# Ledger of designs, part 25: VH-VL binders against f1rd40r3617to3795

Target 1, 179 residues: f1rd40r3617to3795
Amino acid sequence: FNISVQSGYEAISQELCVVTCLKDLTSVVDIKTSSRPAMIGSLTDGSTETFWESGDEDKNKTKSITISCVKGINASYVSVHVDNSRDIGNKVTSMIFLCGKAVEDLCRIKQIDLDSRHMGWVTSELPGGDHHVIKIELKGPENTLRVRQVKVLGWKEGESIKIAGQISASVAQQKNCEA
Key: E = the ipSAE of ESMFold2; O = the ipSAE of OpenDDE; V2 = 0.75 times the mean of E and O plus 0.25 times the DockQ between their complexes.

## First folded at step 11 (VH-VL; framework fv_dusigitumab)

Design q1 (at its last look DockQ between E and O 0.71; V2 from the best seeds 0.72)
Fold by ESMFold2, look of step 11:
Parts: sequence; C-alpha cells; structure tokens
Structure q1 (fold): chain C 179 residues (1-179), chain A 119 residues (1-119), chain B 111 residues (1-111)
Amino acid sequence: as target 1 above (179 residues)
Amino acid sequence: QVQLVQSGAEVKKPGASVKVSCKASGYTFTDYDIHWVRQATGQGLEWMGWMNPNSGDTYYAQKFQGRVTMTRNTSISTAYMELSSLRSEDTAVYYCAREGWDYQYFDYWGQGTTVTVSS
Amino acid sequence: QSVLTQPPSVSAAPGQKVTISCSGSSSNIGDKYVYWYQQLPGTAPKLLIYDNNKRPSGIPDRFSGSKSGTSATLGITGLQTGDEADYYCGTWDSSLSAGVVFGGGTKLTVL
C-alpha cells in the first residue's frame, strides 16, 4: 500500500487517494464532565456495566461531557452509551452534539431525543476540518443522569496510507498473479 | 474583555439591608451564572450562592438562607445581591464572580464592594 | 473548621519553588474538580488554575496544579516578589448544604 512514484516527471493531474483506518482514540483524548469527574474512568473502561452519574454540582443545570483532542488527533465519530432500561432514576432523554475549535466556538451538529426505554449507543459523525473540542449536552427527567460509555473514533496524524495514481489501476497491478 | 463592575462602598447600621450591584460587559450576560463571595477583613473567602441570569434561578448557601436575595436586570446586564438583617459580622468585601463555561469555578471577578456594619 | 485545609503560610526566596497543599474529603476534592485563586494585596481574587491542573490564558507555566485522592497541590516555581499573595483552593462540596467551599488561604512570602 505505501506505493509511490518518484520520477523527474511534471506533476500528474490524477488525484491522490488517501486511505485512513479508524481507531478507538478514547484513551488519548481529554474527557471532562460537568460533574463528578472522579467517575470519568467508568466512561472509558470499555464496560457498559459501569457508569458515570452526574452529581449535585450540576443539579438544575445542563449536564455535559466535553472531549478535547491533542494536536495530531482527528476525531471522526463520537458515540455515547446509555441504558434507560437499567438506569430507571437516571435516564437520558436528550443529547445535543457540539463541535468546534474552542469551547467558545462550539456549534450544534446533531440533536437526538431518546425513548425512555432506550438502551445502546448514540453516534454522531463529526464534521471535517479543525474541530478540536466536542461537547455532548445531556438532559433527562431526573436531577441526575447516567452515561455508561463514551467512545471516540478517528485517526492519528501520520497513520494514513498515500497511494499515488489511480486506485483501480494501482490495486490491479499490485494484486495481479505473478505465477 | 470581560468585566464586572460593582457599586460603591456602603456603611449600614445593624438590622438594615444592603443591595450591591454588579454590571457585566464584554460577553453575553445571560450565558453565565453569577456567584457572590464575601471576605471579611483578614479572613478567607466565603461563598454566598449563585444566580442564573437567563432564568432567574438561584441557589443560596445555607448560612444565608432567608437573608440573601440574588436578582438581575438583563436589559442592563446587571446582577444584584441583597443582604438583610445586617449584623456586625456581615462587615466584609462582597464580590460578584462569573462562573466559567463548565461550572463551579470563577473566571472573572468584580472589584469588590466594601460593606461596613457598625454601631 | 475550614472544610478544605491549607497551611496558613509558606515562604521561599526568589527563584525557588514552593508548593501549597489543600486537603479535603471524598465529598469534595475526592469527587470534584479543584480550582486555585491568587489574591494580590488589595485586589480581587484571580483565577490561577481550573479543572485541577489547567491554566487560563495569561497564567505562566511556572504555576501548576495537581490532585491525588482527597488532596490537591498548587506548585509555583521561579518565585518572584510579585507572587506575594494569598492563595485559595476551591471546589464543590456535596453535603446537606451543598455548595462551593474554599480553603482558609495560604499567605506566600517571597524573601
């Protein structure tokens, strides 16, 4: 796949094709919660049996999870796992996904209402460009709510594969049988 | 630049009330909660409560329940704190402070208003 | 009596390092974010550290914060005479009368 053409030719008009592999970047982003940061580990431990539960410091306020990406980390998707079927007194019935360069420049990118019996992942695709902060605003009918997991999928700078020339021609040449 | 400008010093007798104003500029006033914190001479900081300028919702520290009222006028971006039934122990500098974007910390403070309760 | 305990004073020479401790409990520092404020003589407090260890714009990196268990620490390196001030930790405390609590303050003297 790291095939390149090095020659003295003038620039070729064909478009370069880039292939990137999405990774789980959750362990390398900064995660902030609106309350009870001591429970953030439950959001990132890979288990839907643990939870973050909002605290009384954001009672009567919008609850949130904010994700900040270090330089070189490009988030493509964010997913949030809630289980209203188990978290009967701590349900999440609304999520708003925001993204931007800084906390003062966040724009809404998705708004989702959840059924009172919802169980599972809620995913937002993130816009391209230089968006380094993702905020998820959460609401529910009770003073507290629970989130079971957060995942961030994306790619790290320098982990893409660059293939010069036409993809179909290069792939056919690479895959042809020699024998 | 974000700025909080408070009203001038007050001298009061025991049993009176005082109302301190805090005018905000340089940001959208209704987007951030306003807290009130006081400091007696040579003493530490004491939190009094918060007020949401958009809804008018308040939350008061237990010590001040029944004596403090926090309000606002959104048309002039101004928050108010009124403390009633003043006692000599209420002599302090009173600060307004803006809560930061992710709650519970104060990123900008007013210059303070000295309230003296004597005689 | 303070919910958050700080030493009353610390001192060191210019250019040296000091640390200021803030001891709390599981209902505050152990569960919540910690903030630090600097109060220069005759002035209002100023935000120095938020979210345990983050600096707002304009705060030099010789100021640092950390948190472990139910305790937090403010570190100041390269001390300057202009750093003489009172320093307060703050956080949310969860109790029957839940709210913001501050440490008693630490007076820093730079000799």
Scores: ipSAE 0.669, ipTM 0.840, lowest interface PAE 1.8, mean pLDDT 86
Fold by OpenDDE, look of step 11:
Structure q1 (fold): chain C 179 residues (1-179), chain A 119 residues (1-119), chain B 111 residues (1-111)
Amino acid sequence: as target 1 above (179 residues)
Amino acid sequence: QVQLVQSGAEVKKPGASVKVSCKASGYTFTDYDIHWVRQATGQGLEWMGWMNPNSGDTYYAQKFQGRVTMTRNTSISTAYMELSSLRSEDTAVYYCAREGWDYQYFDYWGQGTTVTVSS
Amino acid sequence: QSVLTQPPSVSAAPGQKVTISCSGSSSNIGDKYVYWYQQLPGTAPKLLIYDNNKRPSGIPDRFSGSKSGTSATLGITGLQTGDEADYYCGTWDSSLSAGVVFGGGTKLTVL
């Protein structure tokens, strides 16, 4: 459960504000990696102390993490955590975010270059609509690379994402920054 | 639809070389790696290696290192596998196969090319 | 001799269920995705199962895959005469000689 400032809020009255909240959908999506799928659990365990490390399967190839959303799941954001300061010899220097209805029809939506000391979250907003597949292509200077966490934020169809309360924009922004 | 069409049967003498072709159609040739797998008569599948049609990069099974060469002609969407210093034990059906979108599995196969090595 | 071990043959009557096992180690099945291929007599292999338990388009739900530890299993329910074929498991092995490896194959006979 996360309050998303990016999703916006609506002030209905001076006494009641409606805030749109996004949910952590990471546990209800299917995750595939280009190598060493046995380590996928480290991407979603909530700890930046563990990691997924690419294996021999994708040596000298582009590494990838693919997220498949089930019907009724609407992903709004995808976030990836990397720590190039700790992962010497396994750095990530490029991320490409793609999305689409099927794996065969993906469109690039964002590309980010990371410096050799980057530590933290990289987030991409996802376009609205029926986007069931999200692919993150990863590149680095070495044969292997590490990713610490993946997080998917969005909403489930049929569920209310509006919270009634007295939440100021500043408080909402603060919570988003602390998430 | 995706298709991989291989060249015809070959008969070779020991010590000779054979080059099998695999023409791809129905998709962007440079977007998918091509693998080669062989199968001796009545035996199982044996992986030989892969080739990236875009970069030309290759990775061969250790057993075939120094004896196999995988290449491509992107203008005609064709992959090639050349095996040299042929032995009787190289008699087999050789398959080209397309690697899946995000690697590892082979989603489309050629029809196979029979290579017979006999004195 | 194959890195992955399969039973050489299995048999059952039409309508029955059969399972085909594939045993490996921590350097392959234990850490990688498992794939299954069906090879009808005189034809090229066909992808049957990918990523342990996923079916490509056109593969009926009678076919299923599973993985546990260093072993994988192919399940076939409602056996049909057309299922008579050789079945191969495959994966990546990260041993000294890294690469794709296959099981020895299992011949399925429909009685």
Scores: ipSAE 0.776, ipTM 0.870, lowest interface PAE 0.7, mean pLDDT 92
ESMFold2 (binder alone), look of step 11: mean pLDDT 91; pTM 0.930

Design q2 (at its last look DockQ between E and O 0.71; V2 from the best seeds 0.00; counts 0 for: pae E 2.2 > 2)
Fold by ESMFold2, look of step 11:
Structure q2 (fold): chain C 179 residues (1-179), chain A 119 residues (1-119), chain B 111 residues (1-111)
Amino acid sequence: as target 1 above (179 residues)
Amino acid sequence: QVQLVQSGAEVKKPGASVKVSCKASGYTFTDYDINWVRQATGQGLEWMGWMNPYSGDTYYAQKFQGRVTMTRNTSISTAYMELSSLRSEDTAVYYCAREGWDYQYFDYWGQGTTVTVSS
Amino acid sequence: QSVLTQPPSVSAAPGQKVTISCSGSSSNIGDKYVYWYQQLPGTAPKLLIYDNNKRPSGIPDRFSGSKSGTSATLGITGLQTGDEADYYCGTWDSSLSGPVVFGGGTKLTVL
């Protein structure tokens, strides 16, 4: 438990905390990949059994997934599912998360190295402020790599925030409240 | 304001080489790949290759492998394309173009450089 | 020869609507993003549509792009005489070891 949860929400106001929890916004954001856009549906279909695999158009280049939010949509977390244990020729060993107002104004938020057998979700908290673009740069030892899911968690202006089903367990557990 | 300014027109004989320059301004030159595209008179567009100004890495269309060299000088934000062993069919306008921040589309183009190959 | 097929020309009156098709294959349009360029007479090409259907800043919304299967379409509404130009689709083709390819171009004539 944290101090805010114990002091403000422990007794009777549990519903207020739930009302302000984050929503799954994945279906209402625009997602671009650096290659093979025909496979984007595999990133957002709610299944870790399908994948996006980078193509030859970004060989020898940094691979990326870029998320753009329309006005009124505020992303708080982004999560990426990678399975290096199954994707042995297409591993992801480095992720860099960036955000900003536009692609020209991106700043690095987080850098994570993954081991060659990593399996699971990698999550970045997004800073507050006026940002509408999130970019995830991906690297691995081969010319191609695979990502199995993307999730975006946040809130819409003028609505109560609630967690969405099928969000990463760590993200949903950590952020039951936006307050 | 992004701008690409190319060197002037050139007339060459068969067997010679030509080097076209492309000076970039209004953005960080090393952050975006430079592509080269040519167009013969009254014809369509033909992609020649790209060059990464940060690393100097290149990727050439198979048709031009062995004849084209793409380079840069980062201190003056300038890209170069050199085409050797010129033939009359190399007569064209040559464009440099900046590749977009997430690859494969060309968001800004130079004005073009006419290269004429004649005996 | 271009691996992307466009009609060589289209015509319409001012104020009307036209569409320009771009036909490819599963190794290009079916798998990759499609781009469109406008080339006004005597000028360099200009980006008109990227990522199938997105407009760069400064391109009015009367220009639109779409893609279905292995074909892409450029739509232009409210035609103006200033739209008279050549229009090219472009994409990546994996069968050529990934070269950028362009369609043969479509000449738009505003009658």
Scores: ipSAE 0.596, ipTM 0.807, lowest interface PAE 2.2, mean pLDDT 86
Fold by OpenDDE, look of step 11:
Structure q2 (fold): chain C 179 residues (1-179), chain A 119 residues (1-119), chain B 111 residues (1-111)
Amino acid sequence: as target 1 above (179 residues)
Amino acid sequence: QVQLVQSGAEVKKPGASVKVSCKASGYTFTDYDINWVRQATGQGLEWMGWMNPYSGDTYYAQKFQGRVTMTRNTSISTAYMELSSLRSEDTAVYYCAREGWDYQYFDYWGQGTTVTVSS
Amino acid sequence: QSVLTQPPSVSAAPGQKVTISCSGSSSNIGDKYVYWYQQLPGTAPKLLIYDNNKRPSGIPDRFSGSKSGTSATLGITGLQTGDEADYYCGTWDSSLSGPVVFGGGTKLTVL
């Protein structure tokens, strides 16, 4: 199995040893930020050394990253990488994940608070069904904040994501953790 | 449908204050920031500031600092803009506008309120 | 005097294509989203283009937006008499007094 950080596993059946491979869909979704759109490239360049930093547009406001999926794209997970230990003065202390069919009909699906030293990925599972828009609302103690990476995992309609093989659930889980 | 309905025309003397109202309907009032933009006769658009209806937080353009106050009454989904120490150059049409869901653009506008400042 | 520079007027015959330019700097158009508003005579502005090139529902595909460097352009094809209006570009500026800035406006006349 050729699995990298751009894919994940879901066990379908232990009896048949069938695993579903989720693909990195980040490159085929549309991403918008609440400010400084010129830095969006830093969210998807595969490096935690670069970042998106919110601008004056978001001063005294909730910051956000909005992901729009095109037809045929089924997002299953969204992950956000934050490094509060490095981003002094630009920390993220709250994330709210919303999703829905349209921007005006978003529902909150997850809320998480981060400590001032958090470093790593925050992941939300997306509900099944017809959801084309994902919004991440971000707050911090300062007027500006930084996000290092965004990743969307899922599957494309019409493509087989079933991988035949003899891997245990534990191995699949381990690979997901490494992704 | 989203609507912003503003109060009627005002005529004021120099040095007086004017308070314009903007009643919102067709959406959750507290979910969207309200901005105010004015336009002098035959001139362009000038941004004045924004107000968050949920928190009441505001941010004003520097030009209007100390002279403008933006408030809201959430129970009636109404935003207010008060401009004090009026001058002749404040004669303009004043608009309230809803800021888009993820900010920056103004997707719905009030019909405008004409404010005339004259001796 | 406006932070963003637009031509004061443009004109064309029905069915023709027109473009309206909006010139800014690195502190505004350079790294911000650009918006366009249409203002028919005697009416409030109406959102025409957002996020550089996106159309709200109800806006026909005759209207288009683009951005390059520190400049933005509004394109109108198949010009109609009903398109006669003032057009304003807008964005955010990170440098000065008010973060929201507008162009001076362009009067479009349909000949």
Scores: ipSAE 0.477, ipTM 0.795, lowest interface PAE 1.4, mean pLDDT 90
ESMFold2 (binder alone), look of step 11: mean pLDDT 90; pTM 0.925

Design q3 (at its last look DockQ between E and O 0.67; V2 from the best seeds 0.76)
Fold by OpenDDE, look of step 11:
Structure q3 (fold): chain C 179 residues (1-179), chain A 119 residues (1-119), chain B 111 residues (1-111)
Amino acid sequence: as target 1 above (179 residues)
Amino acid sequence: QVQLVQSGAEVKKPGASVKVSCKASGYTFTDYDINWVRQATGQGLEWMGWMNPNSGDTYYAQKFQGRVTMTRNTSISTAYMELSSLRSEDTAVYYCAREGWDYQYFDYWGQGTTVTVSS
Amino acid sequence: QSVLTQPPSVSAAPGQKVTISCSGSSSNIGDKYVYWYQQLPGTAPKLLIYDNYKRPSGIPDRFSGSKSGTSATLGITGLQTGDEADYYCGTWDSSLSAGVVFGGGTKLTVL
């Protein structure tokens, strides 16, 4: 359970606050890679010590990670962890986030350039609506690149994402940063 | 709908070259790689290589290095495969095929072009 | 001779189930997606299964794909006369000569 940066809270009373929290949906989405699918497990194992490394299948091609959401799953954020400091010869210097209802109808929603020393999470907010496919296109200066983790945050239809309690905005922000 | 239409049958002498065309329609030509696969009579499928219609980049199977050239004309959404120094063993049906999203699989195929090499 | 090994032929009566195996190695099936193609007599191949188990639109659920270790399997239930065709598995091989590789093909006869 995670609190996103966009998570809101309402003060219903002085004694009760309602906070909207997003869930980690990474385990319930389908993940595809443009190469080396046997390493997909490293993207979702919760460790930045392991990684997915692109293979020769997509050599001289744009690398990609595609996330497919089943019906009833609403993705709000997608985060990608890279470590260009460790991954010498396998750096990521560009990320393009696309989303849509189908793979043939994807729209670009965000583009980010990374420096050669970038270490950490890159996050894209997803537009509201019926978006079932998320694609991350990756480029680097070498024939291969590495990605350490992928995380999808959102909510499931029919489930309450409101938490009752006394939580300050600062605490919520801290938890989001630690996620 | 997506269609790949190939040129007609060819008969060539040993040592000659053949150029097969593949016209694409029903989608954005530059968004998908084109692959070529051949099949000798009564035999299995043999991959020859891929060509990116946007950049013109190519990757050929080792067996065909130096003999195959894959090109395209984006203005008419047409891919070409040229095979030189033809031998009798090059007699086969040659297919163009569109590579799907995230690569690897071939989701649409041309109808095939029969190339016969005989003295 | 093919990098991927398939049985040369299989046969069964209408309504029965058949399986077609595809054996490879760690440099191909063990590390890559597997695809299956159906080729009816005198026609071009048609995509049947992609990404190990996924069906393109229009492919009935009688067709199924699975993968385990360095082997893949195509399953066909409720066999129909129209299923008589050649079936090919395919994948990427990261050997010395990296590229797309196919099995030798399996001829399916409906008795």
Scores: ipSAE 0.850, ipTM 0.911, lowest interface PAE 0.6, mean pLDDT 92
Fold by ESMFold2, look of step 11:
Structure q3 (fold): chain C 179 residues (1-179), chain A 119 residues (1-119), chain B 111 residues (1-111)
Amino acid sequence: as target 1 above (179 residues)
Amino acid sequence: QVQLVQSGAEVKKPGASVKVSCKASGYTFTDYDINWVRQATGQGLEWMGWMNPNSGDTYYAQKFQGRVTMTRNTSISTAYMELSSLRSEDTAVYYCAREGWDYQYFDYWGQGTTVTVSS
Amino acid sequence: QSVLTQPPSVSAAPGQKVTISCSGSSSNIGDKYVYWYQQLPGTAPKLLIYDNYKRPSGIPDRFSGSKSGTSATLGITGLQTGDEADYYCGTWDSSLSAGVVFGGGTKLTVL
């Protein structure tokens, strides 16, 4: 979904506000890559200076990053950072976001084409609920490609959510959204 | 349930070819790659290559390049492996195996097809 | 020798623990996912462990996998006579003829 200049500001502000209120769940989800899993730490270290680079085990195959959330984990957004301006021999020019309850029945939820100079985050909103599997299919013009970060934002079941002026009857505890 | 059912045992002379079939059921055949692995009697496993049933794309282990052909017929959910110019050292059990939804591991295996090459 | 080295055999009594090692290199185990297969006598291999440590549905948690550096380990606890089988590690290797490689196999005897 493309955003016009007028609506893009409001959508970005809403998306940023939700991201700010949601918890970073990246450390509590399982992340699998189609190749070179030894480099997964580069996807989750919070740095755009490190990267995961695909290997020869998925040469001639679609490259992917798969994120699995256990029961009770409600992922709301997934974001992927690529930098085609630095990774000129390892560009990512297509991303497809898929989501489902199991790896064998994923549905496509977003597709985006990236130009050869793209630098930054690509974000997909996820359907509601818990226990999702998210797959990001990646394509580029070369046999290998690079991704610099992945983030997952959402909330955990069992954390108290306070509605303004009320105390939760189900749980007598307050929680912040960054715990 | 996922099932891979292979063709029956073959006895061949050196220099001949063999074509082993692998009929898949219980899943969408075109969604998963099929690998072929062989095992000589009392020996370990030897990977031969993979085939994508949707596109027909293949990748062969270098040892078998030029002698192996992996194909499929999607209308009957069947994969094939043909090995040509057979030698006595090709005597083995040949397995088809479904590759997992990403790559590299094999989650379901056929029962095996014994190929005997004897003079 | 195999690109991946396993002991040819291990043994233990019922109820005990056993580990099976798989030694490789930086071009395979050190960089790639490792998986393990069980082959019961007269049967096709069966997946026990994928993605280094994950168990497919139907594999009990007494089977475990791990890796450290360029080596991987299959652990089996609460041994049963039905666990008597050959066990193979496997991974992708990039250093030679790129492709899937298996260890030479380890025969587990439960006695």
Scores: ipSAE 0.729, ipTM 0.864, lowest interface PAE 1.5, mean pLDDT 86
ESMFold2 (binder alone), look of step 11: mean pLDDT 93; pTM 0.945

Design q4 (at its last look DockQ between E and O 0.76; V2 from the best seeds 0.00; counts 0 for: pae E 2.6 > 2)
Fold by OpenDDE, look of step 11:
Structure q4 (fold): chain C 179 residues (1-179), chain A 119 residues (1-119), chain B 111 residues (1-111)
Amino acid sequence: as target 1 above (179 residues)
Amino acid sequence: QVQLVQSGAEVKKPGASVKVSCKASGYTFTDYDINWVRQATGQGLEWMGWMNPYSGDTYYAQKFQGRVTMTRNTSISTAYMELSSLRSEDTAVYYCAREGDWYQYFDYWGQGTTVTVSS
Amino acid sequence: QSVLTQPPSVSAAPGQKVTISCSGSSSNIGDKYVYWYQQLPGTAPKLLIYDNNKRPSGIPDRFSGSKSGTSATLGITGLQTGDEADYYCGTWDSSLSAGVVFGGGTKLTVL
């Protein structure tokens, strides 16, 4: 279970708290890249030691990672891990997050500029509703760039995401930061 | 609906140049790359290169380097392909094609322009 | 002479299944997406399959694509007379002359 920063909890009583937890949905979504699809496995293997590196297919073009959610899957957050300090010559300096019901109807929801030394996760909250497609557009100063990991957090319809227990907001936040 | 409409047939002599136009409609012209593919009579498809309508950036197949020029007029949503120093081997149907959202595949094609090179 | 190799022709009776192979190398099919195009006589090519095995809207499920190693396959079930056409596989080649490459094309005849 992954606890989002936006996850809420309700204190039903002094002895029982209900916490809403999001699930890692990365394994149940379809991922496409603008180039070198054979390296997609490196984006979801749980290791920041491996990476997807863009190829010459999208040379001089905007690079992209597209996530397609099946019906019944509700994505709440998407996170991308990059390491510009290690990936010399393959840096990411811009990320644009888009989402929509279909690939032809995507809306920009977030844009982030990264410095040349950025290391870590970049996260975008996804709007509620029936959004089945998430696209991350990536740019860098070089012809190629690297992305280390992609993670999708959300919930499946029909499944309870409420956890009964005693957990403080601070502990929840800590767990989210460690995820 | 997405449409690509190309200019009419051309007859040229060896050594001349030909410029084919491709007018796009039904979508934002600058959002998608335009590719050019040709097909000699009874032969297969041959990719020539791509042009980004927004930036004007191009990438040509090595075979056509120095002989092909791909341009666009964004005000009228029209792409152009000019081929110079024409040879008999350049006789073919030339297609413009829109590159899909994720690149590399061509989801919409023009109707083709027949270019005949003969003495 | 084409970078990707296809059989020049295949044939089958209506209702039958046919497969069209596309053979490449590690510099193209090996780590790239494969696409398939249908070209009816006297017409422009039409996208049939993208991203190895996905169908655009309007393409019936009788058409299927698959990829393994450095080869791709187009499958057509329930063959119809209207399927008689040329079929081309395509992908990106990352060799010295990087670019889009096509197979030589396969003529499908419905007997």
Scores: ipSAE 0.466, ipTM 0.800, lowest interface PAE 1.5, mean pLDDT 91
Fold by ESMFold2, look of step 11:
Structure q4 (fold): chain C 179 residues (1-179), chain A 119 residues (1-119), chain B 111 residues (1-111)
Amino acid sequence: as target 1 above (179 residues)
Amino acid sequence: QVQLVQSGAEVKKPGASVKVSCKASGYTFTDYDINWVRQATGQGLEWMGWMNPYSGDTYYAQKFQGRVTMTRNTSISTAYMELSSLRSEDTAVYYCAREGDWYQYFDYWGQGTTVTVSS
Amino acid sequence: QSVLTQPPSVSAAPGQKVTISCSGSSSNIGDKYVYWYQQLPGTAPKLLIYDNNKRPSGIPDRFSGSKSGTSATLGITGLQTGDEADYYCGTWDSSLSAGVVFGGGTKLTVL
C-alpha cells in the first residue's frame, strides 16, 4: 500500500461517522542515518528533487534510516520515496521496516523488494501506540544508494480530540464491501 | 553486560606475525561489527579496519592493506586480528572495539593487547 | 598524521569548566557524525559522546558535545580529579584513504 502522507481517514459506527485527519509529523521526530547525516535535510524538505545519498562510512554495509518518536507522538505510517529511474547508480532494491520501543527491541513489520525502475513511495503501517523507534534498512546493488524523502504520518497526544476505536478496520471494510 | 576480552601481551621480532584475539560476551556477537585500533606509546589512536562477524566481510585502512587480516570464529564469539611483516614501528597497544549501530563509533572496547617488536 | 586537530593539553581547577576543540574539514566533521572518547591513564578508551551531541547511558550530563561547520567541541563542567585523562575526537574521513580518523588527543589536568 502506497498512500498520500497528507491525510488518513477512519470510519466508526453507523450512528457516528467522524473522520480524524492524520498529520505530517516528520518535523517533530528525530532522524538518524547510517551515513552522511549532513544530508538528512534532503529527506525532510518535502522535495523529491533532493536526496540523501549514503556515504563511504557504510560502504559494503546495510544502510539505514532510524526515526525516533518521543512520548506523545503516535506515528501511524512511515513512507519512503525512492526513484530508481533517476538514481541509476544509487538504486534501492530492498527495504525492511522495523519498529519497537527501543533500538534493541526492533521487530520486522514489512519487507519489500523493489524493481530496478521503481519510482514512488513505499509505505508501512505502524503498530498502535506512541514512543516508537522505526528503522528502515535499505539495500541496493551499488555501494551507495539514494532516498528522496521520508514522511511520518500520525497524531500528537493532546493536540485535538479524537473519537476513535469503536469499530475495527475489518468491520468498516466489511460494511463498504456489502454496499 | 557487554565485554570484550583480549589475549595477552606479545613480544615479537621484526618480520614475524602476531595474532590478537578478542572474545565478546553479553550481546549477540554477529549483530555488531568489530573494529581494531592501535596506539603506540605516547601517540594517538590509529584505526586499522573493521570486520563484520556475520558475513566475515572486512574493510582495511589503506596503511595496513596487505599486512592485516581480520577474522572470527562465531561459535566462540571471538574476533581475530593478524598483522604480518612486523616492524619496530608496529609496537603498540592493539584494541578491539564494538561498532555501535553502524555509524563507525565504538561503544565498547577491549582492555588492549601490548605487542612489542624489538630487534 | 592526524587530520583532526585538538589542543595538546588543557588544565583547570576542580569545579571549573573546560572545553576541548576538534578541528577538521568538509570531508569529515563537516559531513559526518563526531564522537568523543575518554582514556583514563592505563585504560582503554571509553565512549563519552556519539552522534555529535548524544550521551551513552551512564555518562553524566556535565559532559556535552556540539558541532559547528567543520569543528566539534567537548564540554566538561564541574571538573573532578577523576576526569584527568586523554580525550579524543573521532569521525569518518572521506578524503585520501577513507576511514576512521581520530584527533591527536588532549590531555586534561585537574589542578
Scores: ipSAE 0.533, ipTM 0.787, lowest interface PAE 2.6, mean pLDDT 86
ESMFold2 (binder alone), look of step 11: mean pLDDT 92; pTM 0.945

